# Miniprotein binders against C2 domain-containing protein 3 (C2CD3): the designs that were tried, part 12

Target 1, 169 residues: C2 domain-containing protein 3 (C2CD3), of Homo sapiens (Human) (q4ac94r1171to1339)
Amino acid sequence: SSGLLDVGLRYRRSPRTAEGVLAARTVSISVQIIRACGLQAAAKALAEREPALQFSATVGVNASVTTHLSFLPQGEQRRTHPVACSFCPEFSHHVEFTCNLVTQHCSGEACFLAELLEFAEVIFAVYHENTKSASDIISIESCKEYLLGVVKVPTKELLIKRSGITGWY
Short names: E, the ipSAE of ESMFold2; O, the ipSAE of OpenDDE; V2, 0.75 times the mean of E and O plus 0.25 times the DockQ between their complexes.

## First folded at step 6 (miniprotein)

Design x35 (from w1 with D12S P13W Y38L)
Fold by ESMFold2-Fast, scan of step 6:
Structure x35 (fold): chain B 169 residues (1-169), chain A 80 residues (1-80)
Amino acid sequence: as target 1 above (169 residues)
Amino acid sequence: SEKVFIYVRGDSWEKLWEIAKKVLEEARKLGLEVIVELDPKTGTLIILVTGDSPEELEKAVELAKEIAEKYGAKVEVRRE
């Protein structure tokens, strides 16, 4: 089977600015979430876990995707707008993660950020967003999210591939 | 070579900056390999220590810890 998410990743860094024995720079990682496909299996599994959850097999799910860089705090996580009623939602979502860092290497070897990216990953979590309501003399509603799947993309090739990383995962 | 990460947290950005400069200066004088990253977003100085021998590695770790502690910063050491 094919992957769930069609994504693109690129690494960019500004030129270094010398400050005595230190150099300052901005680092950015660009993330594109183009689309998801094949959410039928995940939706079926979700329906089995959540008996009260109702959705149409012919209509789809209300999907949103969160993006998390493994070396950044949860507070830096980003989320797409939800796309309603689709098993193959198109997000066309772009976000940039930027860090202002001071980096210096005393022997001229590769910088610390290169080593971080060698072992890091971009974590995409795909959710179904649904409004849950109770029908009684007091109408109580809440919006709940349900995990459909997780996709992890290693970042180690971002420093090697000038074109970045793109494809289905 | 084994890698050691030293995480330094202090009261101010200026203090972390001075610690980073001093660590780089002293490591260079001793021929020790040290990479530093100073992240203003988290207020953390990260020192990556590498070495060709256990003796060199430990000297660099001790150097970084001593300098950070002299500046009153909190230090956490993580070995790979």
Scores: ipSAE 0.006, ipTM 0.256, lowest interface PAE 9.6, mean pLDDT 71

Design x36 (from w1 with D12S P13F E37T; at its last look DockQ between E and O 0.01; V2 from the best seeds 0.00; counts 0 for: pae O 9.6 > 1.5, placed apart)
Fold by ESMFold2, look of step 7:
Structure x36 (fold): chain B 169 residues (1-169), chain A 80 residues (1-80)
Amino acid sequence: as target 1 above (169 residues)
Amino acid sequence: SEKVFIYVRGDSFEKLWEIAKKVLEEARKLGLEVIVTYDPKTGTLIILVTGDSPEELEKAVELAKEIAEKYGAKVEVRRE
């Protein structure tokens, strides 16, 4: 089942002088992860295949959210702290990505950065983390996290609005 | 779509810049999709190659590797 995530996205760009056929640009994307909802349905659906989730699906999940830009390696992702025992957590989390993009310059009058960002996405993944105890630490299952859902937001919305965007998915 | 990340490490920014220029130029000529970023903290050029065709994906990967090696840079390929 699908869940919903309330986010804010903002974009900043610093122009840089062209060198030969290329231009290098610094891009900053500010991401606010505000809250989620609909997590009980997602947890219950997952619990049908994961008995370890049965308790959490009835009382509340320990949700956290990762944020990743589709054109960066997975290791550049960022993560909120978990919000304990809730199906509608409030994260109020802020993360900023900065990167130096090298773009093709000589392929016509198209805006290279705008073209690049039309293909890119901000990817949010919502996880549940099981509670740890002395008994759980001796078992590999005590470190397990479970994917509740994935939300993908196209970065092109930042280009056409030139402001932050809030979306649900 | 499939993603391949190519990490290019050299002894100077100027060398990495020349590699980036050549990779983007040659990829454009062949209609291959590449995105190049630079991480100044590690001094690493990161080339993302994507595609729906395994043949074109590997062609782009080999193109980037050959150009980087021509300039004496060290290359590491990670597939995701």
Scores: ipSAE 0.162, ipTM 0.645, lowest interface PAE 4.8, mean pLDDT 74
Fold by ESMFold2-Fast, scan of step 6:
Structure x36 (fold): chain B 169 residues (1-169), chain A 80 residues (1-80)
Amino acid sequence: as target 1 above (169 residues)
Amino acid sequence: SEKVFIYVRGDSFEKLWEIAKKVLEEARKLGLEVIVTYDPKTGTLIILVTGDSPEELEKAVELAKEIAEKYGAKVEVRRE
């Protein structure tokens, strides 16, 4: 609500000629996660419920961010590398989602990309990563994740603005 | 990717945090992923280092031992 993530979104076609752009059946949706800030309050609230997280509430969280396009399957979700011990982590993370102009909705329905983008969102989830206790020796995953916040950015402006969408969310 | 847990035991919070900061700085130079946590039950700082180069991971382990030793702290390492 007060601006958690500094992000950029762009709608990009092939860098070839206009003829090539018109002929292309794919589009890249570029997502940039520059930084997060102001994680102190979320970290403190988390530590009040989980005393083991008091260290991270004091020195800074181990933050990572997941990116999910609401119309794509969960399996196409992306994640940043974690940034340790910071309340204002800098990710400098860039990913591209390659989408067909006629793409599949997560339900399996075929739709024009423009129709999906009118009502879709990019969903960012910010997590703190902590190590698991010794009692979880058999677990495949080394870390426990704790949700710090969620940011949703509508995609409909990508259809209108050539410069894309940039700012704090 | 390969993972290494570095457990650091010391006599004060301030010393453990100084060790953590220096290890984190060195691991970043090696291009490694790091998270730093603390186990209040055992009073142990836990540094988890992740990477795909065994050579880089071993350099991080040796640097962590060197840094901790200068602060009089003890280091245990577990590889996965």
Scores: ipSAE 0.734, ipTM 0.909, lowest interface PAE 0.7, mean pLDDT 82
Fold by OpenDDE base, look of step 7:
Structure x36 (fold): chain B 169 residues (1-169), chain A 80 residues (1-80)
Amino acid sequence: as target 1 above (169 residues)
Amino acid sequence: SEKVFIYVRGDSFEKLWEIAKKVLEEARKLGLEVIVTYDPKTGTLIILVTGDSPEELEKAVELAKEIAEKYGAKVEVRRE
């Protein structure tokens, strides 16, 4: 199933704060999740296997997007707010990931951020949260998440281009 | 262009689903363009009708009302 995810990636130096030493050793990767569209096809595909999604596949999904940098721990994953009842959600979400210029591997070896970014990627996952009507008690069983799609954007371009990266899925 | 919003409230999720499906099906047959969305916060089915002629808009409104009423749902029409 095809769809589009409008995202922006930027490499920024950490602002000079009173923590000058730390600021000099870190940079920020700015991630913008602007909007998505064409999510109906993905929803319909899932609905073939999950009858509970048939309604959403017709009238709109409750979409959220998770953002994960491949070289960061899973705990650093971020998530947008959900946008209800739309196959073309507007997120207007912005998040910054602070990255050390030099990281120490578990082996004790130092690794430069540039080396990480050369092989790293930003992973976006679009989810639908199945919700029932307001009259129904929302239970854990009724709130299931379904993966609509995944977009992976290489970060290597951040090393070359001063401009942001736009990705689509 | 005039826009008409039709808000449909039903007593069950299943009814709203059937209404939505039927509205989309019948609208297609009539050549009407409608956008159907569901607001889970309010439990409301929202049908947006856009048209160049008042006649088309009225047809869509009547269609939605008839279908919704068949399923025992409440309908509110807002014109903008």
Scores: ipSAE 0.007, ipTM 0.208, lowest interface PAE 9.6, mean pLDDT 80
ESMFold2 (binder alone), look of step 7: mean pLDDT 80; pTM 0.752

Design x38 (from w1 with A20L P40Y T50R)
Fold by ESMFold2-Fast, scan of step 6:
Structure x38 (fold): chain B 169 residues (1-169), chain A 80 residues (1-80)
Amino acid sequence: as target 1 above (169 residues)
Amino acid sequence: SEKVFIYVRGDDPEKLWEILKKVLEEARKLGLEVIVEYDYKTGTLIILVRGDSPEELEKAVELAKEIAEKYGAKVEVRRE
């Protein structure tokens, strides 16, 4: 398990907006995906699972990364632009998630965001995109994508480290 | 968003790689997403370009043709 992604995470409190746009006290969770590296091994493993992709591994991969906060629904995922033909793609990607300090469980009970962050993680999924689309693809603009790897970064230290979390994962 | 497939065929892989480098550079300057495959059986680069601006997609297609022609490669374009 070597480090595949160079990432940064920060937690910052936001005041309520007096103008009535957002009355609740919020925080911003900032996610940076700087680069991936060493995707040769992942590409080789992918080619072993997907024989049709064997030739793609010789020219590099078309990599993109999704970011998912484990306590948010899948529909809140973010995605980088793809970087073509590289085993060490540089994304220079930055996104922010705005979260309320007080959240409700599906049961209707209030839950403080800090309690969720103690057990949560940021999930990065690295994909290879193929230029070929299957004739049976119904979804608009859905290119065939293949999972290269998954990186999980725990969020519990975001409340403790003011400088945030940074490094290879 | 819109997408265009650009197929570049040539007899010299070194020239194809030079074409690819220049096309990628120009497409990124135009804010376009690019993904690429190489078909070794036919000697063809398959370049998929995606973006929100038809004008910038048109510029990318014309630049790809211009670059490929300078290297003596053949270009086929398919729009979707």
Scores: ipSAE 0.468, ipTM 0.815, lowest interface PAE 1.9, mean pLDDT 78

Design x4 (from w1 with A20V I35L T50Y)
Fold by ESMFold2-Fast, scan of step 6:
Structure x4 (fold): chain B 169 residues (1-169), chain A 80 residues (1-80)
Amino acid sequence: as target 1 above (169 residues)
Amino acid sequence: SEKVFIYVRGDDPEKLWEIVKKVLEEARKLGLEVLVEYDPKTGTLIILVYGDSPEELEKAVELAKEIAEKYGAKVEVRRE
């Protein structure tokens, strides 16, 4: 296995209506995160700067992955459940992003989604989650996520491969 | 979700890892999520277990205590 994440991406027009050529106004972008692998090096690098992470560098991290489409707001991000104590966590995570086929790009102007996808990316960020959590008596600053890696997958190939793209990235 | 923190004190990393593996296995059978960390300042293994079932969380706590005690470790629990 090479790469950090085993993922699948698919681009499909909404099947909501079969009546007309212009019936569907939305597109579904399907994202699967099957597993991550090779987290040892990143964990060891983090542990060199963060003594609290030495145990995780030895036995495995508490990994979670965020998915961000570069043309959507960060509030549209999705996150996997965490997988504890693993350098090769299996997520079996599937999410869909529903996007309008035509978006409003500027004042009064529209942009086709296909034009955005030509230059867009799906951004996966892999984190180690700590056991500290924000509560009424704990500062938000004491709750930190540790970045292990970032994987960026261009979306332009989704326009030419209707079956989608899969593999390690 | 409800959360329970399980603090395990021990001096043998191999025993701590065996405890972690067994606790993770049992928590997953109960449909619970787990995070594991080590606090070097106190020498304490921290196991956070969370989920939607208070009954399953309590079973996980009891199992974690039994597992840790079998390996000679000390356990402290905090519920939230």
Scores: ipSAE 0.347, ipTM 0.744, lowest interface PAE 2.4, mean pLDDT 77

Design x40 (from w1 with F5T Y7K L48W T50Y)
Fold by ESMFold2-Fast, scan of step 6:
Structure x40 (fold): chain B 169 residues (1-169), chain A 80 residues (1-80)
Amino acid sequence: as target 1 above (169 residues)
Amino acid sequence: SEKVTIKVRGDDPEKLWEIAKKVLEEARKLGLEVIVEYDPKTGTLIIWVYGDSPEELEKAVELAKEIAEKYGAKVEVRRE
């Protein structure tokens, strides 16, 4: 455990369209990345491994969320805006992963929900951002990001708790 | 009342969903009833088309084939 991440996950289902009996349905996983806390230990471990890198109140921190559910774009990663000056950054970031299910009888949704019952996970990563400005842009990847922590949240609870999953991880 | 089953297989789920949406829209314009299911484990999209007009059902099948072929997907059609 290298810190805590406050997240919220909620399964959402769109209503049927007003266009009649035949309608596509949209389902989504609503993700909130609220805040991180207790990053001092992770920062200390990183500083010991990378002595030239200083983690302090002036350093940026960002978080990412990735899904690997087959109904959603594979490898699509969403990131928060970097938050500076904190070992307990508040992101207040919301994203939705949306999938269009084409069915009048919700058969596609049943398959989607079955996948959520397996070993499916939503992966969160928290990164230390190098605040050193890239004055030389010859290299496309001149900015170095350092991983502070990873949290994997199982999605199976979304089928039991219609209110969603929320808590510190 | 007649039923046609159209199975579409491909290796890209996003392309299969795009095919499904376009097929559904075109079938609705023809006044046909459509049910679509997706099996992510096999990468198979199953489209059931219901209607009383063989002509309109054939048009839906041809449109589905044209759309799927543009995305490089394989199509199998079966009548009841």
Scores: ipSAE 0.000, ipTM 0.087, lowest interface PAE 19.4, mean pLDDT 63

Design x41 (from w1 with F5R Y7T I46F L48Y)
Fold by ESMFold2-Fast, scan of step 6:
Order: C-alpha cells, then structure tokens, then sequence
Structure x41 (fold): chain B 169 residues (1-169), chain A 80 residues (1-80)
C-alpha cells in the first residue's frame, strides 16, 4: 500500500443523437476521489516548518484535493470539500469533465483529444487547509493552504480500458 | 463491534480543537480507535469512536461529554 489516493477515472463518449451539437462532439471524463491515507509523514514535515500546525500533525490534517487535467486550463480545476482532522480522509468525491473531441492548438491547428490523452495526466494535489491565521490578525488571512503531496495518473490507458483506471496512486 | 458518533457544537473553533485533542488523549489511554472530523462551515466537531468493547465505548462517550461540557459546548450522541 504505497499509494496516497484511492481514485477512479473513466472515459465515456456522449450518446449518439444526443441533444445538442456539443453532445455529439464531446466526451465525459469521470473522476472519483474516494479517500486518502497515510498523511502522517507529510503532516509531521509540515509542522516542522509551521509550529502553529503541531496540533494538525498530532490529530489529523484538514485535507482537500484538487483535480487538474494537464491539457485543460486551470479554470477547469476542481476541488473536494475539506475533510478535517484526519490522516485517512474519505472524500467520496465525484466530478465530470466535459472535453471537446477536437480542440484548437495554441498555434491555431486542430488537435484530437485522443492525441492529447496519449501524453496527458490527471494531477491530484493534496492540501492541508488551516482554517485560522497563525496570528491574532485574522482579518488579513483566515485561511492558508499547504501542499502535502502530488499524485499524477497518466491518461493513456483511458483510451484502451473500458472499465477505466482504478486504484491507489 | 460498535461505532458511535459524537457531535460537538460550540461558538469558538479553538475550543473545539482543544476538546478534540483532550478526547483523543483520553481515548488513547482506553485503547480506543478515534477519528475526528471538523466541518468549518457549520463549526461542528465530529468524533467517531470504534471498538469491540461496549463498556469502553460508553466510557469514551462519557469522557467526551464531560470534556465538551466543561468548555461550554453542546454534545449530541448517535450510535451507528
């Protein structure tokens, strides 16, 4: 059990003759984040740099996970609800990304989604969120995030596995 | 085995975190497995206690109530 995140990824083409022109030209990429585990080491390392977080290193972190598809802009990034005070948080998080089958390269050229998925990845970033400022100056900053870990899952297998990609990463 | 959820509500998140720490310390002395979750949106602390001994689970519930009440927090217990 060397993985940090229990995730699932699925690729599904829009139904034929579906409503709208977009449905005929899009695909859904489904992402599930079931749980994280083994956050103790990262939490202890974090507390060494931030003494105010020593309680979180003992009790558990306030974990949230961002999901980013490497070929989509950051504005399409998703985030789980935070799960507080746990080294093994359960998110039971499910999101879908609607992707165009054909997109435009930055140079103006058309590019097929299948070509992008061959070299792309799903990037999960796990954060600890401090719900309060470390100082008495709460009005300046009441929430600060700290990176605990990054998990990258290649998307190339989504093109060949009908059941998708599932497991610890 | 039995699982119990203890819900603690208060007006001060810092007090809730002090309650959580003390409950975890006492539960550890009893050999109980405890998971703590905090909902920052509602200011609610959830304490999950799991064990094979109903006797020791009841002691943990009693300790959590005593600690939370000393801090002026409201406590609700749900057996799962």
Amino acid sequence: as target 1 above (169 residues)
Amino acid sequence: SEKVRITVRGDDPEKLWEIAKKVLEEARKLGLEVIVEYDPKTGTLFIYVTGDSPEELEKAVELAKEIAEKYGAKVEVRRE
Scores: ipSAE 0.000, ipTM 0.173, lowest interface PAE 10.8, mean pLDDT 71

Design x42 (from w1 with F5K Y7E I46Y L48F T50R)
Fold by ESMFold2-Fast, scan of step 6:
Parts: structure tokens; C-alpha cells; sequence
Structure x42 (fold): chain B 169 residues (1-169), chain A 80 residues (1-80)
């Protein structure tokens, strides 16, 4: 239908504690990943180029989603738990990113978070996970990831809507 | 986290898939993470189960054995 992921985004200022000015310099960006849908088409396309994935194209994928804020380092990326054998997995996943109200460009000049949010995105990558060496009894740690899709949600609306953003993307 | 690999062998892929569905449904009820793979060349279904609760993980293993037995499939369990 109209989107791949059912998500929610919310911009919340950190509670002002007796800790003073420090708390005033951070905000929390809340990200909720409720469910994905329509993964059969992506799985089928993937299986056409990777015959080993025929099983997942038939019964459902082992889906997980990564969340990345475009203005934060990749090391701040988060990931859902996998949901097995489903083309419409429900994650009910919630994470928060703590962000400074004021940050710096690589040139050292100050930049307000609001200015970054005008042009930034929350990037969701949906993966199918499977074990690389299923027939190998020695290794149970081998896991291979296949990209099913990418969803980008602009953060500009977070500056306008106090209640946040919710919907399919 | 704790991880268990359940290997299910049988001659009928349809029955192996039914076993996978039932095990997956039960593991979901227990709040466990599951990844499933099938190797058609060897007729082996691999069910990888992960969780933070040893008790729930062991329940899933026992349920998988019971389910597979009803379908006449052979089960081997491997731990990390």
C-alpha cells in the first residue's frame, strides 16, 4: 500500500531538574517502530538475485530495522530485535536519542539543533537476517544481512508538531 | 543473551514448515527472538532462538521437541 513502516517520532525537551543549566542543553528524540508491511515484494526481488533466499521469499523474512539520525555518527545507530517468518512484522520498538541543543560543524562554528532538524532525516533500513553457515554445525554466530528497503522521514515536521509525527512511510 | 540452535530433520518439507510455524508461534508468546533457515539439499530446518531468560529459552526447546515428535521429525539441539 502507501508505505513500508508504521513509525512515530517525537521531539521532547529534557525535563528541567535541579541539575540546572546542563539539562536545558539537551533534548530527547523519541523513535517508535510499530510494524512493517509489504515485505513480500522486496523478499521476492531479493530471492531472484540470491537463490539461497527462496525460503524467506516463500514463508516470510526474519526482519529487523536500524534507526539512524542523519546528523549523528553511525555508532549511535539503533536496531530492533528480529521478527521471524513474517511479511508484516510487528516490532513495538521504542528508542530515544539524546541530542545537544547546540552542536558544532567540523569547522568549529556553533549550530543549533533546530537548524539541523530542518534538513535532517531519520533513516530506517529494513533487513532480512539469516545464518550464513546453516549447514555448518561449528559456527552459530554467522549471520548475513540483506537489505529489503530504506525509509527516510524528514525531521522538519518535529519542529512544527509538538505532538510529533505518526504514520506510514 | 543466550542462544540455542535447533536442527529439525525430516523427509517432508511441508511438515517441517508446519513445525517451524508452531515453534515460531510459541517462541513469540515467550518473548524470544527467532531466526529460521531451511536447507533443501539436506532437508534440515534450522531454528535459532535467542533470549535473556534461560527458563523461557528452555520452554521453547521442550516445545520444539514435542511439536517435532508429533510430526515424526528428528531433533538435535546445540548450545553456544
Amino acid sequence: as target 1 above (169 residues)
Amino acid sequence: SEKVKIEVRGDDPEKLWEIAKKVLEEARKLGLEVIVEYDPKTGTLYIFVRGDSPEELEKAVELAKEIAEKYGAKVEVRRE
Scores: ipSAE 0.050, ipTM 0.514, lowest interface PAE 6.0, mean pLDDT 76

Design x44 (from w1 with K3R F5Y T50F)
Fold by ESMFold2-Fast, scan of step 6:
Structure x44 (fold): chain B 169 residues (1-169), chain A 80 residues (1-80)
Amino acid sequence: as target 1 above (169 residues)
Amino acid sequence: SERVYIYVRGDDPEKLWEIAKKVLEEARKLGLEVIVEYDPKTGTLIILVFGDSPEELEKAVELAKEIAEKYGAKVEVRRE
């Protein structure tokens, strides 16, 4: 099976009245990351390059996931809390992105959100978070992170499916 | 967010994994969020505890003492 992440995506317009919908300048895109699975292969491949990570390849990784909407700035990305020592971590993570109905293309042209969603994707990056070694205790640097995998989910179907997009990717 | 590192030193990664499993079980009971790693250079199990409250940090220190007593292991706790 090629599925790494069990996710759900929904498109929500908050005002239900026609007047409210016409006046609204934003919508909410809901993203759920339920769990990851099958991280053994990625962890083993990483440990082959970095022997210090062999313990995590044996017992499970400290996994976290970032969510990025391809049409939003990188600074708008979100991240789950890490889940320790698991090849199938349960995140039960939910975030919402507030998106403008009309944005500007880099050329200055107006672009409707529906047009962006036709060609956009939600990008999930799965990381292993490593602690500082005992010998590096003097360093104030944050934890090191290592990329395990990337999952890209097209947003096109958000325009046509009221129940949203759900499944393994 | 404040961090607490718990270092458990031992000679055998398999024995340290037994300690890690018990720590993860106890951390869940205490409501602590943790990540675990093994440093082969120093033979050390490293447990990083995430906490934003004095109560969470106190629980982490108590957990470290419990591990030291139960397994007769050398345990060091550091706060950042």
Scores: ipSAE 0.149, ipTM 0.594, lowest interface PAE 4.4, mean pLDDT 74

Design x45 (from w1 with F5L Y7W R78Y)
Fold by ESMFold2-Fast, scan of step 6:
Structure x45 (fold): chain B 169 residues (1-169), chain A 80 residues (1-80)
Amino acid sequence: as target 1 above (169 residues)
Amino acid sequence: SEKVLIWVRGDDPEKLWEIAKKVLEEARKLGLEVIVEYDPKTGTLIILVTGDSPEELEKAVELAKEIAEKYGAKVEVYRE
């Protein structure tokens, strides 16, 4: 197999109201991130410009993945917990995005979610997380992220495949 | 969430990696989030542990100290 991430995407309409009323104007987009693999090459490339990352290039990265739906703002993105010291981290991560069935296109024109999904994509960004530096012993919140790779999965088939989209990307 | 930063210093990088592996294994059993790195400027193994339970975090700190002691390494712990 080739690709960095083993993922799954599914489109569902389901009741999501606390009062038991049908959420007729919303749908759920389910995103699963099962695992990543083959992070050695990206880690080595990072270590060439960041000597401090040589340890991670040797033993494994501290990997986390962000999920972004291209038609939603960046503030709606989700992130996995980091998995330490692995070139093949298992996330077993599952999140749902609740999306309005009718929304506004960037041009100001209202459109159905199905129309957006014809041209949209799910964007996964894989990062190595590093706490630096030794001189910042007072602030343990100083965390640096290094991009390892980006995976884009088109959403155009979500409405026509009842079982969704799954595989390595 | 609460965070604890653990610095481990020793004269043998291979021993530091063995310490990292054992600490990571134990922290994972406690359900803690871990980030591990090595600072070549100071020769220090750096372990950041994050969790919701102070009790679990303190267990991880004590385990890290016990493991490091067995390898003759020195431990410094930084809390926020």
Scores: ipSAE 0.259, ipTM 0.713, lowest interface PAE 3.5, mean pLDDT 77

Design x46 (from w1 with A20L K21L E37M L48Y T50R)
Fold by ESMFold2-Fast, scan of step 6:
Structure x46 (fold): chain B 169 residues (1-169), chain A 80 residues (1-80)
Amino acid sequence: as target 1 above (169 residues)
Amino acid sequence: SEKVFIYVRGDDPEKLWEILLKVLEEARKLGLEVIVMYDPKTGTLIIYVRGDSPEELEKAVELAKEIAEKYGAKVEVRRE
């Protein structure tokens, strides 16, 4: 259907720095998550099977978004701050991933990363945070995440467009 | 980063909803991060407030207590 997330992606070479050789071999992938919208339908669908989620279906969700680059390990993923009680949360979130241009297996500058970007994607997962049960109320660590939606943005055009990729997905 | 948990208890969902809306409005004005949870078994709103300013956090706690008191709800605060 319609777009869920208003995002922006940019590929940028690291600026010249006094750090020397390491900076020469890296690039930044910039990710912006501006806002989400239209979360009411997903919230109501979740509430149909979980009584604890009825309140969120009425007033709005506690939304967070994770960003995962498909070619990086899960440990490199990022997460926005949560936005409470909103079906159209505004995150104004900006992060950068610093990536090496080459690996031990690849010769030549930009060879390995450019090849990865041809087949890769940026995966955004939108979650609602809620407590699971009354016994879990005392500890925030017992909060459960409920998936509201997933947005996948291909990276293959990232090197082609100087201004990057921006829009609703 | 500082955080506080505000538990608001009452058996009137309408009053809890009004308390929630007013607390959220005040917390947002203070630039604080908020996540809201609800336990239907006990009728308890859990308002988790986080921020970098202890002063703004205490202001939010004070406002939440004042708002809840006007609606006749019980408030418990936990700092962690």
Scores: ipSAE 0.227, ipTM 0.593, lowest interface PAE 2.8, mean pLDDT 77

Design x47 (from w1 with A20I L24M R28Y E37Q L48W)
Fold by ESMFold2-Fast, scan of step 6:
Structure x47 (fold): chain B 169 residues (1-169), chain A 80 residues (1-80)
Amino acid sequence: as target 1 above (169 residues)
Amino acid sequence: SEKVFIYVRGDDPEKLWEIIKKVMEEAYKLGLEVIVQYDPKTGTLIIWVTGDSPEELEKAVELAKEIAEKYGAKVEVRRE
């Protein structure tokens, strides 16, 4: 794989703020989404099934990326701002997830964060955003999302690499 | 967040593309989010701009109208 997303992940335990001091039993997982590239193939494949996407296949997609930590609820998901009309959008997006060092599973069973990170992933979903309808001005709705690709980055190395995980995925 | 839809109509796809590039550039300078869609049935570009500042959104609308006018395109705006 040539890689779709240029990302960086880092594990931070040292508190920097008053909030961090109060969260002495938490850590911060830092996620950077620098850029995506090579979205032409995905855009063309979508346009073959969805004629409304032919414009995006020609000039570039309106790309946004969602970040989901596999061990957190979907409600903790984050999203970049969209970058319009590009096959190689630059997001320069940074977000932090505050995680408890010891947490309870949905079943009520206690689990250490280190144990979760051994088998967890950061899941990036790359979308093209479009209006739900462009055929009638008065009936235009909110955004409709089209999945361009999914990138999964294992978190296993976060505990042992101080510099974190970085590169194309 | 506030939303504005800017509809740009023209018969020259190359001019419409130049309009879009310039509008996106100006919107990004104002810290706004932009989504662009084209409706081939009506020949209409739809520029969806969102942001937290009414003043920044108003500036984007004014710039879009000025840019489109220079290229001979018609602009219609819907606010939400």
Scores: ipSAE 0.259, ipTM 0.697, lowest interface PAE 3.1, mean pLDDT 78

Design x48 (from w1 with A20M K21R R28W I35L L48F T50Y)
Fold by ESMFold2-Fast, scan of step 6:
Structure x48 (fold): chain B 169 residues (1-169), chain A 80 residues (1-80)
Amino acid sequence: as target 1 above (169 residues)
Amino acid sequence: SEKVFIYVRGDDPEKLWEIMRKVLEEAWKLGLEVLVEYDPKTGTLIIFVYGDSPEELEKAVELAKEIAEKYGAKVEVRRE
């Protein structure tokens, strides 16, 4: 399809027994980033404004992806390793986020997190990692990020589909 | 993790691009993480190799030197 990122999301409670699941105070949200595609257009558009990106627009970008769950602090954001010189990088990246539930019976553990997930998103930001071009050798050893694109995936179906959500976004 | 900067200098941009492509192809086969940048002011191809294994990093350096020397380019390595 016409998406930018091939991803997978899954919601899991630990432990696996029915009694243990009801008693558990934590859940795991699994995020997989398989690959990106179609980065040529974004790279070309950026290169029109950023002369330093002309090389990357021609040969391929040094892409990395950050994952942010909208209901967690930004400090818990994760990032892939960069993949060099590709407009269709393969990341094969997998991370898990551990989330706590409310333990009070009158509010319900699953009920509270389910309420958050109904309106939350997983936010993926795709960057090109570049070094600053300069006549001074020290300056060219520094790295700078350029945003290529953003993908947002709603989390509300994670509670309905325990096998997860997969596809291009 | 460790990182290595490999600076490849030559007077022929087409040879630098060929060096880049060959290094990236071989690094990918070895499972190495690599970033590439080019400085047109100095005609320098900059290859950054990231990893947590000294053995992996040394293989990348050795490979880049071998390929660049085959094309008559000058190689300078800086480690961190």
Scores: ipSAE 0.000, ipTM 0.263, lowest interface PAE 13.6, mean pLDDT 71

